# Ledger of designs, part 3: VHH binders against Phototropic-responsive NPH3 family protein NPY3 (NPY3)

Target 1, 272 residues: Phototropic-responsive NPH3 family protein NPY3 (NPY3), of Arabidopsis thaliana (Mouse-ear cress) (q9fn09r205to476)
Amino acid sequence: DWWVEDLAELSIDLFKRVVSTIRRKGGVLPEVIGEALEVYAAKRIPGFMIQNDDNDDEEDVMEQRSLLETLVSMLPSEKQSVSCGFLIKLLKSSVSFECGEEERKELSRRIGEKLEEANVGDLLIRAPEGGETVYDIDIVETLIDEFVTQTEKRDELDCSDDINDSSKANVAKLIDGYLAEISRIETNLSTTKFITIAEKVSTFPRQSHDGVYRAIDMFLKQHPGITKSEKKSSSKLMDCRKLSPEACAHAVQNERLPLRVVVQILFFEQVR

## First folded at step 1 (VHH)

Design e03 (framework vhh_8emy_2)
Fold by ESMFold2-Fast, scan of step 1:
Structure e03 (fold): chain B 272 residues (1-272), chain A 119 residues (1-119)
Amino acid sequence: as target 1 above (272 residues)
Amino acid sequence: QVQLQESGGGLVQPGSSLRLSCAASGFTFSSYWMHWVRQAPGKGPEWVSSINSGGSSTNYATSVKGRFSISRDNPSKTLYLQMNSLRPEDSAVYYCATDYWEDSYMDVRGQGTQVTVSS
């Protein structure tokens, strides 16, 4: 709605008062409130819609922190009120503005509720300068842990296994894609971190291990200096029996894979 | 296969105008926010402007506000950046970007279009 953009011109205090009044009166869907929050954040938070490492230090960090904390406090409790992408953008901003642990915990919890809705691009979060990596992989690991914790709780509460399995399958696909992409763009990604993240979703249901193979291949391609032991450990993440015929055809010609793995793929392809 | 192809750059004098275009394919363009990002030689990427999926909300970097205008045409899957009152500091490669990403080895940003503002 046009009024949503007009609302974004208000001070944060007036914005909060207007939104609170709308909520108290009822008659407006939580999704519309979510849209108003997203439009407000996009207009008022520098770099919100796209991460910009050349941020202007002229911005008042304390003002940005207060604004973000207020917006997080205004998030409707309804799961579908805001997108997972919006929550991840708020998380990125909360890290940049050094918001309190409570805001980051709440955002991580809400992201974990619907991590399956995220895109690989959503998870490509830049780390602060001076770290070991250009991208913040630890944040992504935290989001996966939150998803795992919440799905384990749902499993214990007799929730539908079919629904949980579907969410897990979608998150496995997401993380396989994330590992492939982060392996391509992050030269300092260690074998240990790659394996740790992959193992967190290794038991999730999958139709095939083609995604796992793609992630491993990209990691090997972009990290040619790793040891033979590291190559073997990484390759063991995939189940050769779960590869498609197309993936098998690719893999048996792949000189980056350990010879033993190629032999296993050839053997299992022949007996299928 | 997501593709973003920028065009419209060139060599212009200070005070001139240019309109950049970005043709998108391989994803549901009308469902995603779109962005313009620029990178000058020897500098990191700088966010320029964003527009929401429906075109009802736009945002601009302080350095370009009042001079640049972002717009989109969802039926033709095209993003635009109208650049007025160009300054030498606006010289950069301009990239179209989106938050869309699928399980593939694809870049989110296009190959860029060069804008040079020089006397």
Scores: ipSAE 0.000, ipTM 0.206, lowest interface PAE 14.8, mean pLDDT 81

Design e04 (framework vhh_8emy_2)
Fold by ESMFold2-Fast, scan of step 1:
Structure e04 (fold): chain B 272 residues (1-272), chain A 122 residues (1-122)
Amino acid sequence: as target 1 above (272 residues)
Amino acid sequence: QVQLQESGGGLVQPGSSLRLSCAASGFTFDDYAMHWVRQAPGKGPEWVSSISGSGGSTNYATSVKGRFSISRDNPSKTLYLQMNSLRPEDSAVYYCARSPLWFGELSYFDYRGQGTQVTVSS
């Protein structure tokens, strides 16, 4: 849409008035409004596309916070109006600018509607300074909770089980990948938090538990100081019967796994 | 000792091409899937591409599909990434990674190299 770039040059107040007027008059698809918002955000929010905001100027933060809050308020209600990637970029900015809980809650709800579209890199959201972890793991847990809550409501309304199962399978794969990566880069990730997140998607349909195995192995590799009990609890997340031959070959040589798990894998591999 | 050494990065303009190489040593190269992973400033690591031990199967991240091509030369123990139509968004440190597991988008990586910097500047 040819006019979208021109709108990005406007002040936020004027941008809001123009977009609101266009929407009121009708004739424009929600996706076009979504495009206008995304182009505006990319032009006006520093670091929006790259997510590196180290600006310690309090006045700049307040201005960016107000701008972001206005953009969030303008998001069309239609699910297809904006991409999951755009919503996650807005969420990352909301964390950087320390936006209020209401904006973050709305963005989390919207992301939960289409979490299966996200990639692992999208979920690596830097935490505010002063916390135990470099990355905000709690916010990712919130996104998973939103997806679970909304999916359970859709199941109750008898929406297509096949579509729901496909979305669940994609989210399980996403979270398995996220857990592997966050375990590698986040030394302060607790066993309790790792298990809590993994358990939220444990009942989702999967063809393979290779992703679960990879996440567990990465966690064990980067957290060598955990107790035998913690290793046992983490390993219980994996169904050895669902491992590929390649994963089985890797696991039986893996000194980080509890012996009982290796024995189970050998047993199931032989009866296959 | 397992060693992975990347090379071929540099500063280029949008629309340019670069070919990255990764020299592997210390293991039977043909027995392992190989991967390219990138990390841009201020972002987490992003999987780019994977290739099976035989070279018969490849996979790509959506963001690079159609522009990047992964290949390997098992006799020389070298992994390659041909990057065409480079965009500013492709600017990152590119890492070569090894995995005994093959399942596509985000394989388990047991070793990775030191990285090679790619900067696409307009």
Scores: ipSAE 0.000, ipTM 0.230, lowest interface PAE 10.9, mean pLDDT 82

Design e05 (framework vhh_8emy_2)
Fold by ESMFold2-Fast, scan of step 1:
Order: C-alpha cells, then structure tokens, then sequence
Structure e05 (fold): chain B 272 residues (1-272), chain A 122 residues (1-122)
C-alpha cells in the first residue's frame, strides 16, 4: 500500500514509533505490518533482496546491525504476519552483519515455526568470507533442529498428528532437495555433515525415497574423492524398497553406487 | 550393540584341520557380506576368504584356495571357515569381519571381531 512505501523513508526510530502506534490503535492486519517491515528492510538494508560479498562500508555495518536488530524486535507474534522467505532474508542479513546470538536465535525460532514454507534457494545462506565453505551449512542444521523441537512439543500437546505429518513430509522434501543442491555447489561438504543433516529428517513421512536417492547421487558425483566407507555410509540413508520404478531404473545403471545397493535394487525389482 | 565373536582356534600340527566359527549379533547378518582376515606377528592383515550375503558367491586367497572352505548359516547368524591341510605359514590371529559392500575393498570393514589365535607348529 501507499503508506507502506512512505514509511520506508523514515529513520528506524520514527519507523518503529509509527508502526507501534498503528498496532496499538488496531484495525490493521498483522500481514500489513509484515509488509511494512519487508518494504522497509528491502529499501534500507543493502543487499537484502540479493546477498552480496561486496560490502566495503565498515562503518555502515554497525548501523545496519542496529537496524536489523530493531526490525527483528518489531516482528508481529502472529505466524501469518510474515513469510518464511522474509524471515530467512533477515537471517541472511544477520549473518552478513555479524548480529548477536539473540537476534539469530529468535529468527531461527520463527523460521522453525513454518520451515515447510521455505524453498531450497532460501536455505542457500552464504558463510562469511575466509571460511572453508562458501555456504553456512551449520545454520541450516540449526533451522532443522528448531523445526524438530517445536514439532515434538506440538505432537505431545495435539491429538491430531495429520497436520504435523504433512509439515514433516514437506520439510523432508525440502531437506532432500537442499542436500542435493548443496552437494552440487559445495565441494567442501563433509560426509559426516551430509549424514547428520539427512538423519534429522530420516523418520519423517515420505511417499518415496527418490529425493534421498537424488541427494546421495549428487553427493557421490560431486565428491569423487571420498572413501569406500563414506560411500557405504551415505548410501545406507535410503531404503531401496521405497524407490519408484523410475528411480530404480536410474540406480541400476549408476556406477557411483556401491555394488551391494545395486544388487538390493535389482532383487526388489524382480519380486515387485 | 554389534558383536562378532570368533571361536575354534588352537595349536595344531602341520597337516591338521580346524573349523573356525563366528557368531554375529546386533545387526542384520543376512544383509552383510562376511570375510575372514588373518594377521601374523610383524605382518599386515591378509584377506583369506569372503562369502556374499546369500552364500552364493565365495572367494579365496590364492594361498588357501583348495584347502579352506567358507560357509554361513543365516538363520543362526554364524560364519564358518573350514581349514584343511594346515601349514606353519597359516599361523595367525583370524578375524571375522562384516562388510555391507561384499565385492569392494577388503581393507575397510563395517565390523570386525576380536580374533582367534591359530598356531600351526610341530
């Protein structure tokens, strides 16, 4: 809306006061407040829509950190007020500006409430320069841990597991896709980290293990230097009985897979 | 907890026979390839024999071919090695090993037992 763009011209202190006043008066949906925060962030935070490595403004980093911390403090409590994508963009900015653990923890908690809404591209969070990896994989592990913790608490309190099973299935699909993509683009991804992340969603409901197979295959393809033991350990993540006929046809031609896995797939295809 | 427990070793004279057994627990025995590996004092480990998960395929080191026979009983989760016409150079600690990838490298096993001593001496 028109006033949302006008608010983006204000200093952060005035923006906070105006938004707080609007919220106290009532009559405005939480989603509209969320829109105002997103428009403000997009206009005032360099690289918010596109994460970049070219921030040479050392003095601006402290101002941007303070700005981000204030925006996080203004997030409405209503889950529908902001998108998961917006929360992840705030998280990406918090990594870039080296924000405190409190803001990062709150963003991770909020993202965990609706992780099933994220796409694979959202989880490709760049690490600070000078590290061994280009992408921050530990932060994604933290988001999965938040989702798991919150879902377990809901399972204990709610008699209906149908909604939770749907969310778990969507997150399993998301993480299978994430593991495939990060394996393709991150050559320094360790076997231990790949397995650790995959294990966190291993018990979630799935219609098939095709996504798990794709992730394993991408990992093996892009990490040809791993040991025989590492190849066996990663391949054990999938259940050959849960592969589609199409995935089985692909897998039996796949020279990257351990021979035992190919033999298991051939056996189950024969008796199917 | 995974456990491989070897038995049947001992001191025998050249030309004698011994039967080694390996009792497995804590994993799905029928899904793993099984191996016998030996190690003599001051030497590295030497692969002796392998058997596929079904028992259909068996391989032997050239040094033991025609003298040793590997077998398994999946219902009882037990691996066997029948050793005939034993020679002094067969003296070693014999280890039972489980490997999910039967026809891969014999240097990296998923599980290995504690071993049983075989001494062939007059």
Amino acid sequence: as target 1 above (272 residues)
Amino acid sequence: QVQLQESGGGLVQPGSSLRLSCAASGFTFSSYGMHWVRQAPGKGPEWVSSISYSGSNKNYATSVKGRFSISRDNPSKTLYLQMNSLRPEDSAVYYCAADWEYEGSYDEFDYRGQGTQVTVSS
Scores: ipSAE 0.000, ipTM 0.224, lowest interface PAE 12.7, mean pLDDT 84

Design e06 (framework vhh_8emy_2)
Fold by ESMFold2-Fast, scan of step 1:
Structure e06 (fold): chain B 272 residues (1-272), chain A 124 residues (1-124)
Amino acid sequence: as target 1 above (272 residues)
Amino acid sequence: QVQLQESGGGLVQPGSSLRLSCAASGFTFSSYAMHWVRQAPGKGPEWVSSISGSGGSTNYATSVKGRFSISRDNPSKTLYLQMNSLRPEDSAVYYCAAETYEIWSDEVYAFDYRGQGTQVTVSS
């Protein structure tokens, strides 16, 4: 709305005071408050729409950290007030500005409430400088753990199994895509980390294991130096019975797969 | 057969360092990834760190990243975990684990082995 852009010109203290006053009056939907926060963040936080490693001076970084912490504290508690994409952009900024664990925990919790709304690109979060990997894979694992914990609670209390299953299926698809992409771009991704992440969503409902196969194949293709044991462990993640005919045709000619896996695929093609 | 022997645990004060060792035998050590897993009283096992067979790739649980360092010496068939800036929440029995596979003709069997563990207690 027209006044939202004007609020983005205010100092963070004045912005917080104005938004708090508006919320106290109760005449504005949480979604409008969410929009105001997003517009403010986009205008005031460098690189917010596109995560980058542009290093401003130390004083600027401290100011951005304080600003980000204030914005996180202002997030409405209503789930629909802000998008998952906005929450992930805040998380990316919190990593870039090296914010404290409290802000990252709260953002991770909120992202876990709606992780099915995320895209693969959203999960490509750059790690702080000095690490072994360019992308922070551990933070993605934390987001998955939050989703798993929260859906287990919903399974116990909520009898909407169809809705929960749909959410789980969407997250499984998201993570299969993430594993394929991170395997392509992250040379230091270990077999153990790949398997750990894949196993967190292994019990989720899926229409096929084509996505799992794609992730495994990309991992094997981009990590040719791994051991035969590591190749077998990775390949074990997919259920050959759940591969599409197209995936089966690709896999039986795939020299990167262990021979045992190819034999299993051929067997299941014969009996289905 | 496959044997793993952990050592190096003990009682230390917060902020201290410890180095755990795992001596492996009964398999081609350099061909398999190795892991450190810990279990605190009343809790399930928690994966801590992993290293590829060549040592070229390492990974860490978020809770220990930046404080722990995994390494291996393939000639001596030994796995290490260097633990720095220890915290009370790091108190647990630490286990060494190996992923091994036996290929017999066209059949493959997966075996995961754990050692007896070494107790780490961080207390002030």
Scores: ipSAE 0.000, ipTM 0.092, lowest interface PAE 19.7, mean pLDDT 80

Design e07 (framework vhh_8emy_2)
Fold by ESMFold2-Fast, scan of step 1:
Structure e07 (fold): chain B 272 residues (1-272), chain A 122 residues (1-122)
Amino acid sequence: as target 1 above (272 residues)
Amino acid sequence: QVQLQESGGGLVQPGSSLRLSCAASGFTFDDYAMHWVRQAPGKGPEWVSSISWNSGSINYATSVKGRFSISRDNPSKTLYLQMNSLRPEDSAVYYCAKGLYSPWTYSEMDVRGQGTQVTVSS
């Protein structure tokens, strides 16, 4: 709507007052309020729409921190009011601006409600300077834990297995893709961290283990210095019987895989 | 040959506890996820719990969550199921099952044992 663009010209204080007034009067869907917040953030927060954003200017950080905290406080409670992608962009900004734990915890909780909507690029959140990795892997682990905790509560209270299984399958695919991407980028990613993250979604339904195989292969390719036992432990994450014919053909030629895994793939291809 | 032998079943009163054991042989135990499955008379098999190779991932059926606890001892090749606050509806033959080659696969069970009977009366 045309007025959404106009609201983005306002100071944060006026924006808050106008949005609060609109919400009190009714007649506007929560999704429209969510759109107004997203348009405002995109216009006012440097780099908000660009992946891998960072800002080292201390004075700018303070002003943007206050702005972000205000926007987070204005998020409608309705799940459908804002996209998961928008929540993750707010979380990326909260990390960049070094916002307090309370804002990050609320964003993580809300992201956990709909993590299945995210894409791999959304999870590439820049780490604070001075760490051993470019991206903040621990924060992604927290998002997965939040999803797992909330989904387990739904499983206990609701007999709608199909919806929960669909969400779990989408998150498994998301995390398989995330692990492949960070394995490609992060030379300092430990085997322990890789396995820990993979294990969090290991019980989730999957149509195939091609994504798991891709993640393992990227990890082995970009981390050639790991031990034989680490290679074996990583390879145990995949079920060779659930690989597509294309993945099997690739794996058979893959010198990075333990021999036992290659032999098992050959056996299963023969008995298919 | 792969063999799974369950034990520890019996007749108990509602509210009682039992610990089931499964002795595994014929395969590299720590290379596989392990499962507990139960089957009551006239019903199909019901998945109860799963555990990954290193106990890093553990899952329970909604009906037993908070009451049952799965664990494994890889050196002794033994799987356990600690069952607390037993109910008449828990009465079934309990089977230990080996997953496919993948410590995290919970879809298809490759081999199961002969089972151990658990009867929760009155």
Scores: ipSAE 0.000, ipTM 0.118, lowest interface PAE 14.3, mean pLDDT 82

Design e08 (framework vhh_8emy_2)
Fold by ESMFold2-Fast, scan of step 1:
Structure e08 (fold): chain B 272 residues (1-272), chain A 122 residues (1-122)
Amino acid sequence: as target 1 above (272 residues)
Amino acid sequence: QVQLQESGGGLVQPGSSLRLSCAASGFTFSSYWMHWVRQAPGKGPEWVSSISGSGGSTNYATSVKGRFSISRDNPSKTLYLQMNSLRPEDSAVYYCVKDLTYYHWSGPFDIRGQGTQVTVSS
């Protein structure tokens, strides 16, 4: 739309005023407002789309923080007004610009409404400098908690078990993939945090536990210094009865797994 | 499960045109920015072009600006890259990418397709 691209040339204050006027007059879908916000963010926030341009200036950071806070305040309440990817880009920017808790909480709530639309890379959010980990794993845990809370609320109000089960299955797949990837790239990921996150989606419907197995294997591979007890605890996340024949063949030869787990897999293979 | 299937690559002569397609499934296609990325042998991935969910906004790498055109057909869940005035330097495997995170993933839930080979040579 011509006005959407023209609006991206405006200062944030004028942008907000024009968008508010358009909304007041009606006749514009929330998705169109969402698009205007996304186009504005892509043009005005360095590196927003591809994350290849960092802003290191103190004054620029304060200006970007104010701009981001204003954009978040303008998000339409309708679930379909903006994509999950756009919300996560805003969340990544809010972490980079050290925005307040209120903005992060609202973004987390909104992301939780449609977390099943995210991909693994979306959840690789860098932590603020000076912390124990390179990636912010706690924020991902918060997103999962938001999804769980909202899904439980939907279960109570709406009998759409099929829809909720589909969303849960997609989120389980997403989190299994996230755990595998974060285990590969984050050397300081603790066993406790890995298990805590995995347990939040453990009851979700799944076609198999192959994804869980992959996550465990990647964690064990990249964290060889953990104790026998920690290896046993992480391996308990996997239900050996739900592994595919292919995963079983891989696991039986996997020297990283505790011997008891290998024996258990062999036993369940006997009953197929 | 996100699935992306690229097609349309091939061997062409310099100055030729080619249109790449990417069929998407497993997500709400119209809600996501989509990207084209290419990788030549021995080189890292190079971003080529991006398009917003609605198709209203597009971006291009300087090396392809004015020659390539990105578009999408949301009803058919298909992304396109129209490549005109092809040069030997455009030779690469072209990947369809959901959003901006493809290059950090190497697991079973790959967010990019298998790619389609484009070779521009005399």
Scores: ipSAE 0.000, ipTM 0.161, lowest interface PAE 17.6, mean pLDDT 80

Design g01 (framework vhh_3k1k_2)
Fold by ESMFold2-Fast, scan of step 1:
Structure g01 (fold): chain B 272 residues (1-272), chain A 119 residues (1-119)
Amino acid sequence: as target 1 above (272 residues)
Amino acid sequence: QVQLVESGGALVQPGGSLRLSCAASGFTFSDYAMRWYRQAPGKEREWVAGISGSGGSTSYEDSVKGRFTISRDDARNTVYLQMNSLKPEDTAVYYCAKEYWDLGEFDYWGQGTQVTVSS
């Protein structure tokens, strides 16, 4: 809206005061407040649409950190007030500016409430310079853990099983896609980390394990130096009985798979 | 440059039949498996049918098995989807794609062809 653009010109302190006053008086939907926060962040945070590495100017980093912490504190409690994509952009910025654990924990909690809305690109979060990996895989693991924890609590409260199963299925698809992509682009992804993340969503409902197969195959293709034991452990993540005929046709010709896995696929395909 | 051009989509009555065609260019057609996908408004693209590069094996999503038949003509660089006993649930934009299992290589998709199954 036009006034949302005008608010983005204000200092962070004045912006906070104006937004707080609007919220206190009511008459504006939480989604409009969420839009105001997103427009403000996009204008005021360098590289907000694309994650940047930390800059060398400590004063700039401190200013950006303070601004981000303020914006996080202003997030409306209503789940639909902000998109999952916006929350993930805030999380990416919090990693870049080395914000405290409290802000990252709150963002992770909120992302966990609607992780099924994220896409694979959203989860490609760059790690701070100087680490072993280019991408921060641990933070993605934290987001999955948050989703799992919240879903278990919803299951315990006897919420709709159909809704929870749909969310779980969408997150399983998301993580299968993430594992395939991170395996392609992250040279230092360990077998242990790949398996750990995959196992967190292994019990989630899926119509097929084609996504799991793609993730495993990409990991094997981009990590040819792993041991036979590691190939066996990775291959155990997929249920050969749940592969589509198309995945089976691809897999039986796949020289990267352990022979016993190919034999299992042929056996289960024959039974069908 | 790889190009895939779908055609044959139309409005048909329930129980009707359609044959979709996908004309391929820019790659060695006979070396690649080809697939049909569909996407209804507001939904994700769903796999429908696949055929190996040799044409010796075909695969189908359960809801279309027995009703749809995928085939290929390597001399004409064309893959086909014969759709019989069409249902309203088959209403979607249908897309042709070449082999998508290697994420290190971009999947190529055509612009799609609209199939509407209605009264």
Scores: ipSAE 0.007, ipTM 0.175, lowest interface PAE 10.0, mean pLDDT 82

Design g02 (framework vhh_3k1k_2)
Fold by ESMFold2-Fast, scan of step 1:
Structure g02 (fold): chain B 272 residues (1-272), chain A 119 residues (1-119)
Amino acid sequence: as target 1 above (272 residues)
Amino acid sequence: QVQLVESGGALVQPGGSLRLSCAASGFTFDDYAMRWYRQAPGKEREWVAGISWSGGSTSYEDSVKGRFTISRDDARNTVYLQMNSLKPEDTAVYYCATWDYEGLSFDYWGQGTQVTVSS
């Protein structure tokens, strides 16, 4: 609201000066500064709203890198000042412009503070060209690691386990959805990488393992060439006792699952 | 060579506790579900407890439910049976066994460990 669109017409140097002056004088909420940064980024960074690789020239990339680094340096310290979605868009741009480790670390730290606000589409971050996968899975691992580290610190300081359990449950749901989607689109996703990511959230509270089952099933469906041992290792991520009755009905007829998993569900279902 | 070795059996008073261990070798331990059985003198061998290959599911015979806990340590290739609130009717030789829901038509069995509950 606050002249935000007019500020987006300024050069980056003038924009920085104006925002710094506003911030110094006080009386403006951090959220308003965050809005100004987001509008500026959306207008001035090519592909910011939709990640793309239209920046072919090295000089253009260098200019965009400098602009992005300046915007990151201007982010208010208050958690509520910017959305998780905006931080992830900045991270996507930092990958596209090949920004330094310091900017990526700061963005990852901030995203980790509120990862539960992200959606699956936010985590689909395109990898640099020349790799085996289209999407950068290692960056997503870093975001999860930041969330884990910060949540453990919060557990130690305030003992608010119930609040942290809610955040953990939301992140577990997010990552289960991410694993299902990345398994669908990435034929070169290894079993080791799939399991490594899943294990990072395996201890998080969940009402059901239906999301875990969906992720495993999608991985098995799109990776039919994996070994019997790999299928067993992937299926081990799922606690069959935490499946809904609907998921159990689906799983027992699922020819992609190892037979032992189907038999386990059938026998233990009789005991419940 | 597949081998299962049970240990931990002893004479214990009613209300006491024991922890049984079963050490496995010669196969990929974490690919197998594990079970505990017992056989009292003059009675049929009966199932006591089971744990899935993933450890995500456990099951118990009704008479031991709430008193016994089965667990596994895949790093040590060992399955455990923690027995609490022991009763004279728990007196038996306890056996551990594998179950392969795929591929194998025959379970592997240990030699057993004697548990006696008596004052």
Scores: ipSAE 0.000, ipTM 0.124, lowest interface PAE 17.1, mean pLDDT 81

Design g03 (framework vhh_3k1k_2)
Fold by ESMFold2-Fast, scan of step 1:
Structure g03 (fold): chain B 272 residues (1-272), chain A 119 residues (1-119)
Amino acid sequence: as target 1 above (272 residues)
Amino acid sequence: QVQLVESGGALVQPGGSLRLSCAASGFTFSSYEMRWYRQAPGKEREWVAGISSSGSTISYEDSVKGRFTISRDDARNTVYLQMNSLKPEDTAVYYCARIYEDWGSMDYWGQGTQVTVSS
């Protein structure tokens, strides 16, 4: 643990050799190896802890790409060896350095194993230059798909239903928050993409649909040019029966919502 | 990771002053309304002060008007609460909160910082 900081001063080749030797000899927990990789990445990759939007020269990008690919190859196979946050930072760097599909696929798989540990800020991944959106929304959809696929496999194996339901509830909350934030900051987010992502977690257990309402409202607020049909389709994602009294009070005054939705909320609030 | 970390709470005598800080990370700070709440022993949590995302709209609970000042530093992702002329009834744990749409929904709370006003 005390040696982790010293290893970050080494070249990537020497770092890999030292870590491989330590791991081969045993006596060190996979989590400690994970910590060494994270400290190394934080010191050697500019902007790693906070994604950097500044232009890099081509030679630096090639060097950083190679370094990132080496770090990904050194990730311990043990699920608990590295945090979801660290994996997502590696994924963000892989997008920024335009690494190949294989690195992104492996990182996405590993993130899907514990997506419930992520936060909204983690999922705000900047897209490569020249795209239609500033943020890479497709990569987030891929992460959700990985989580869904892996969770369905666990369900088939008759794993604890309570644990799976808890993970699903946490991911639903995460994605509701992500949709609200991405709707606010990404002007080119289409109604189709918003609905597609929301639908992937629509069956997950939720105590409340307040998060769904926030996401819809933020989308409507930042996309005032969408059609009445698109507003109706987006609003259908919300179960008015699961809204808090506070959300209901806000929604009935909300001129951005379709009138039919407001009437439905008023009806359910009265019979509650 | 959305995080709100309050600091600055201390033991002070009546009439004293304190400045509380709330350091925010993991979101676009400048785009959100920020509020301060407090909870005294055996009492319900109450709203203290609020500042809009632009900083142009500021509001206070009646009991703190003229004594407390809320401000924000978007470059440092921090909201402040300057507390003057402190009274024993100001004794509470003070919480920073991020607000969605000003409709009173707290979408994230910090862990709080303890303020004690006592002789």
Scores: ipSAE 0.012, ipTM 0.253, lowest interface PAE 8.9, mean pLDDT 83

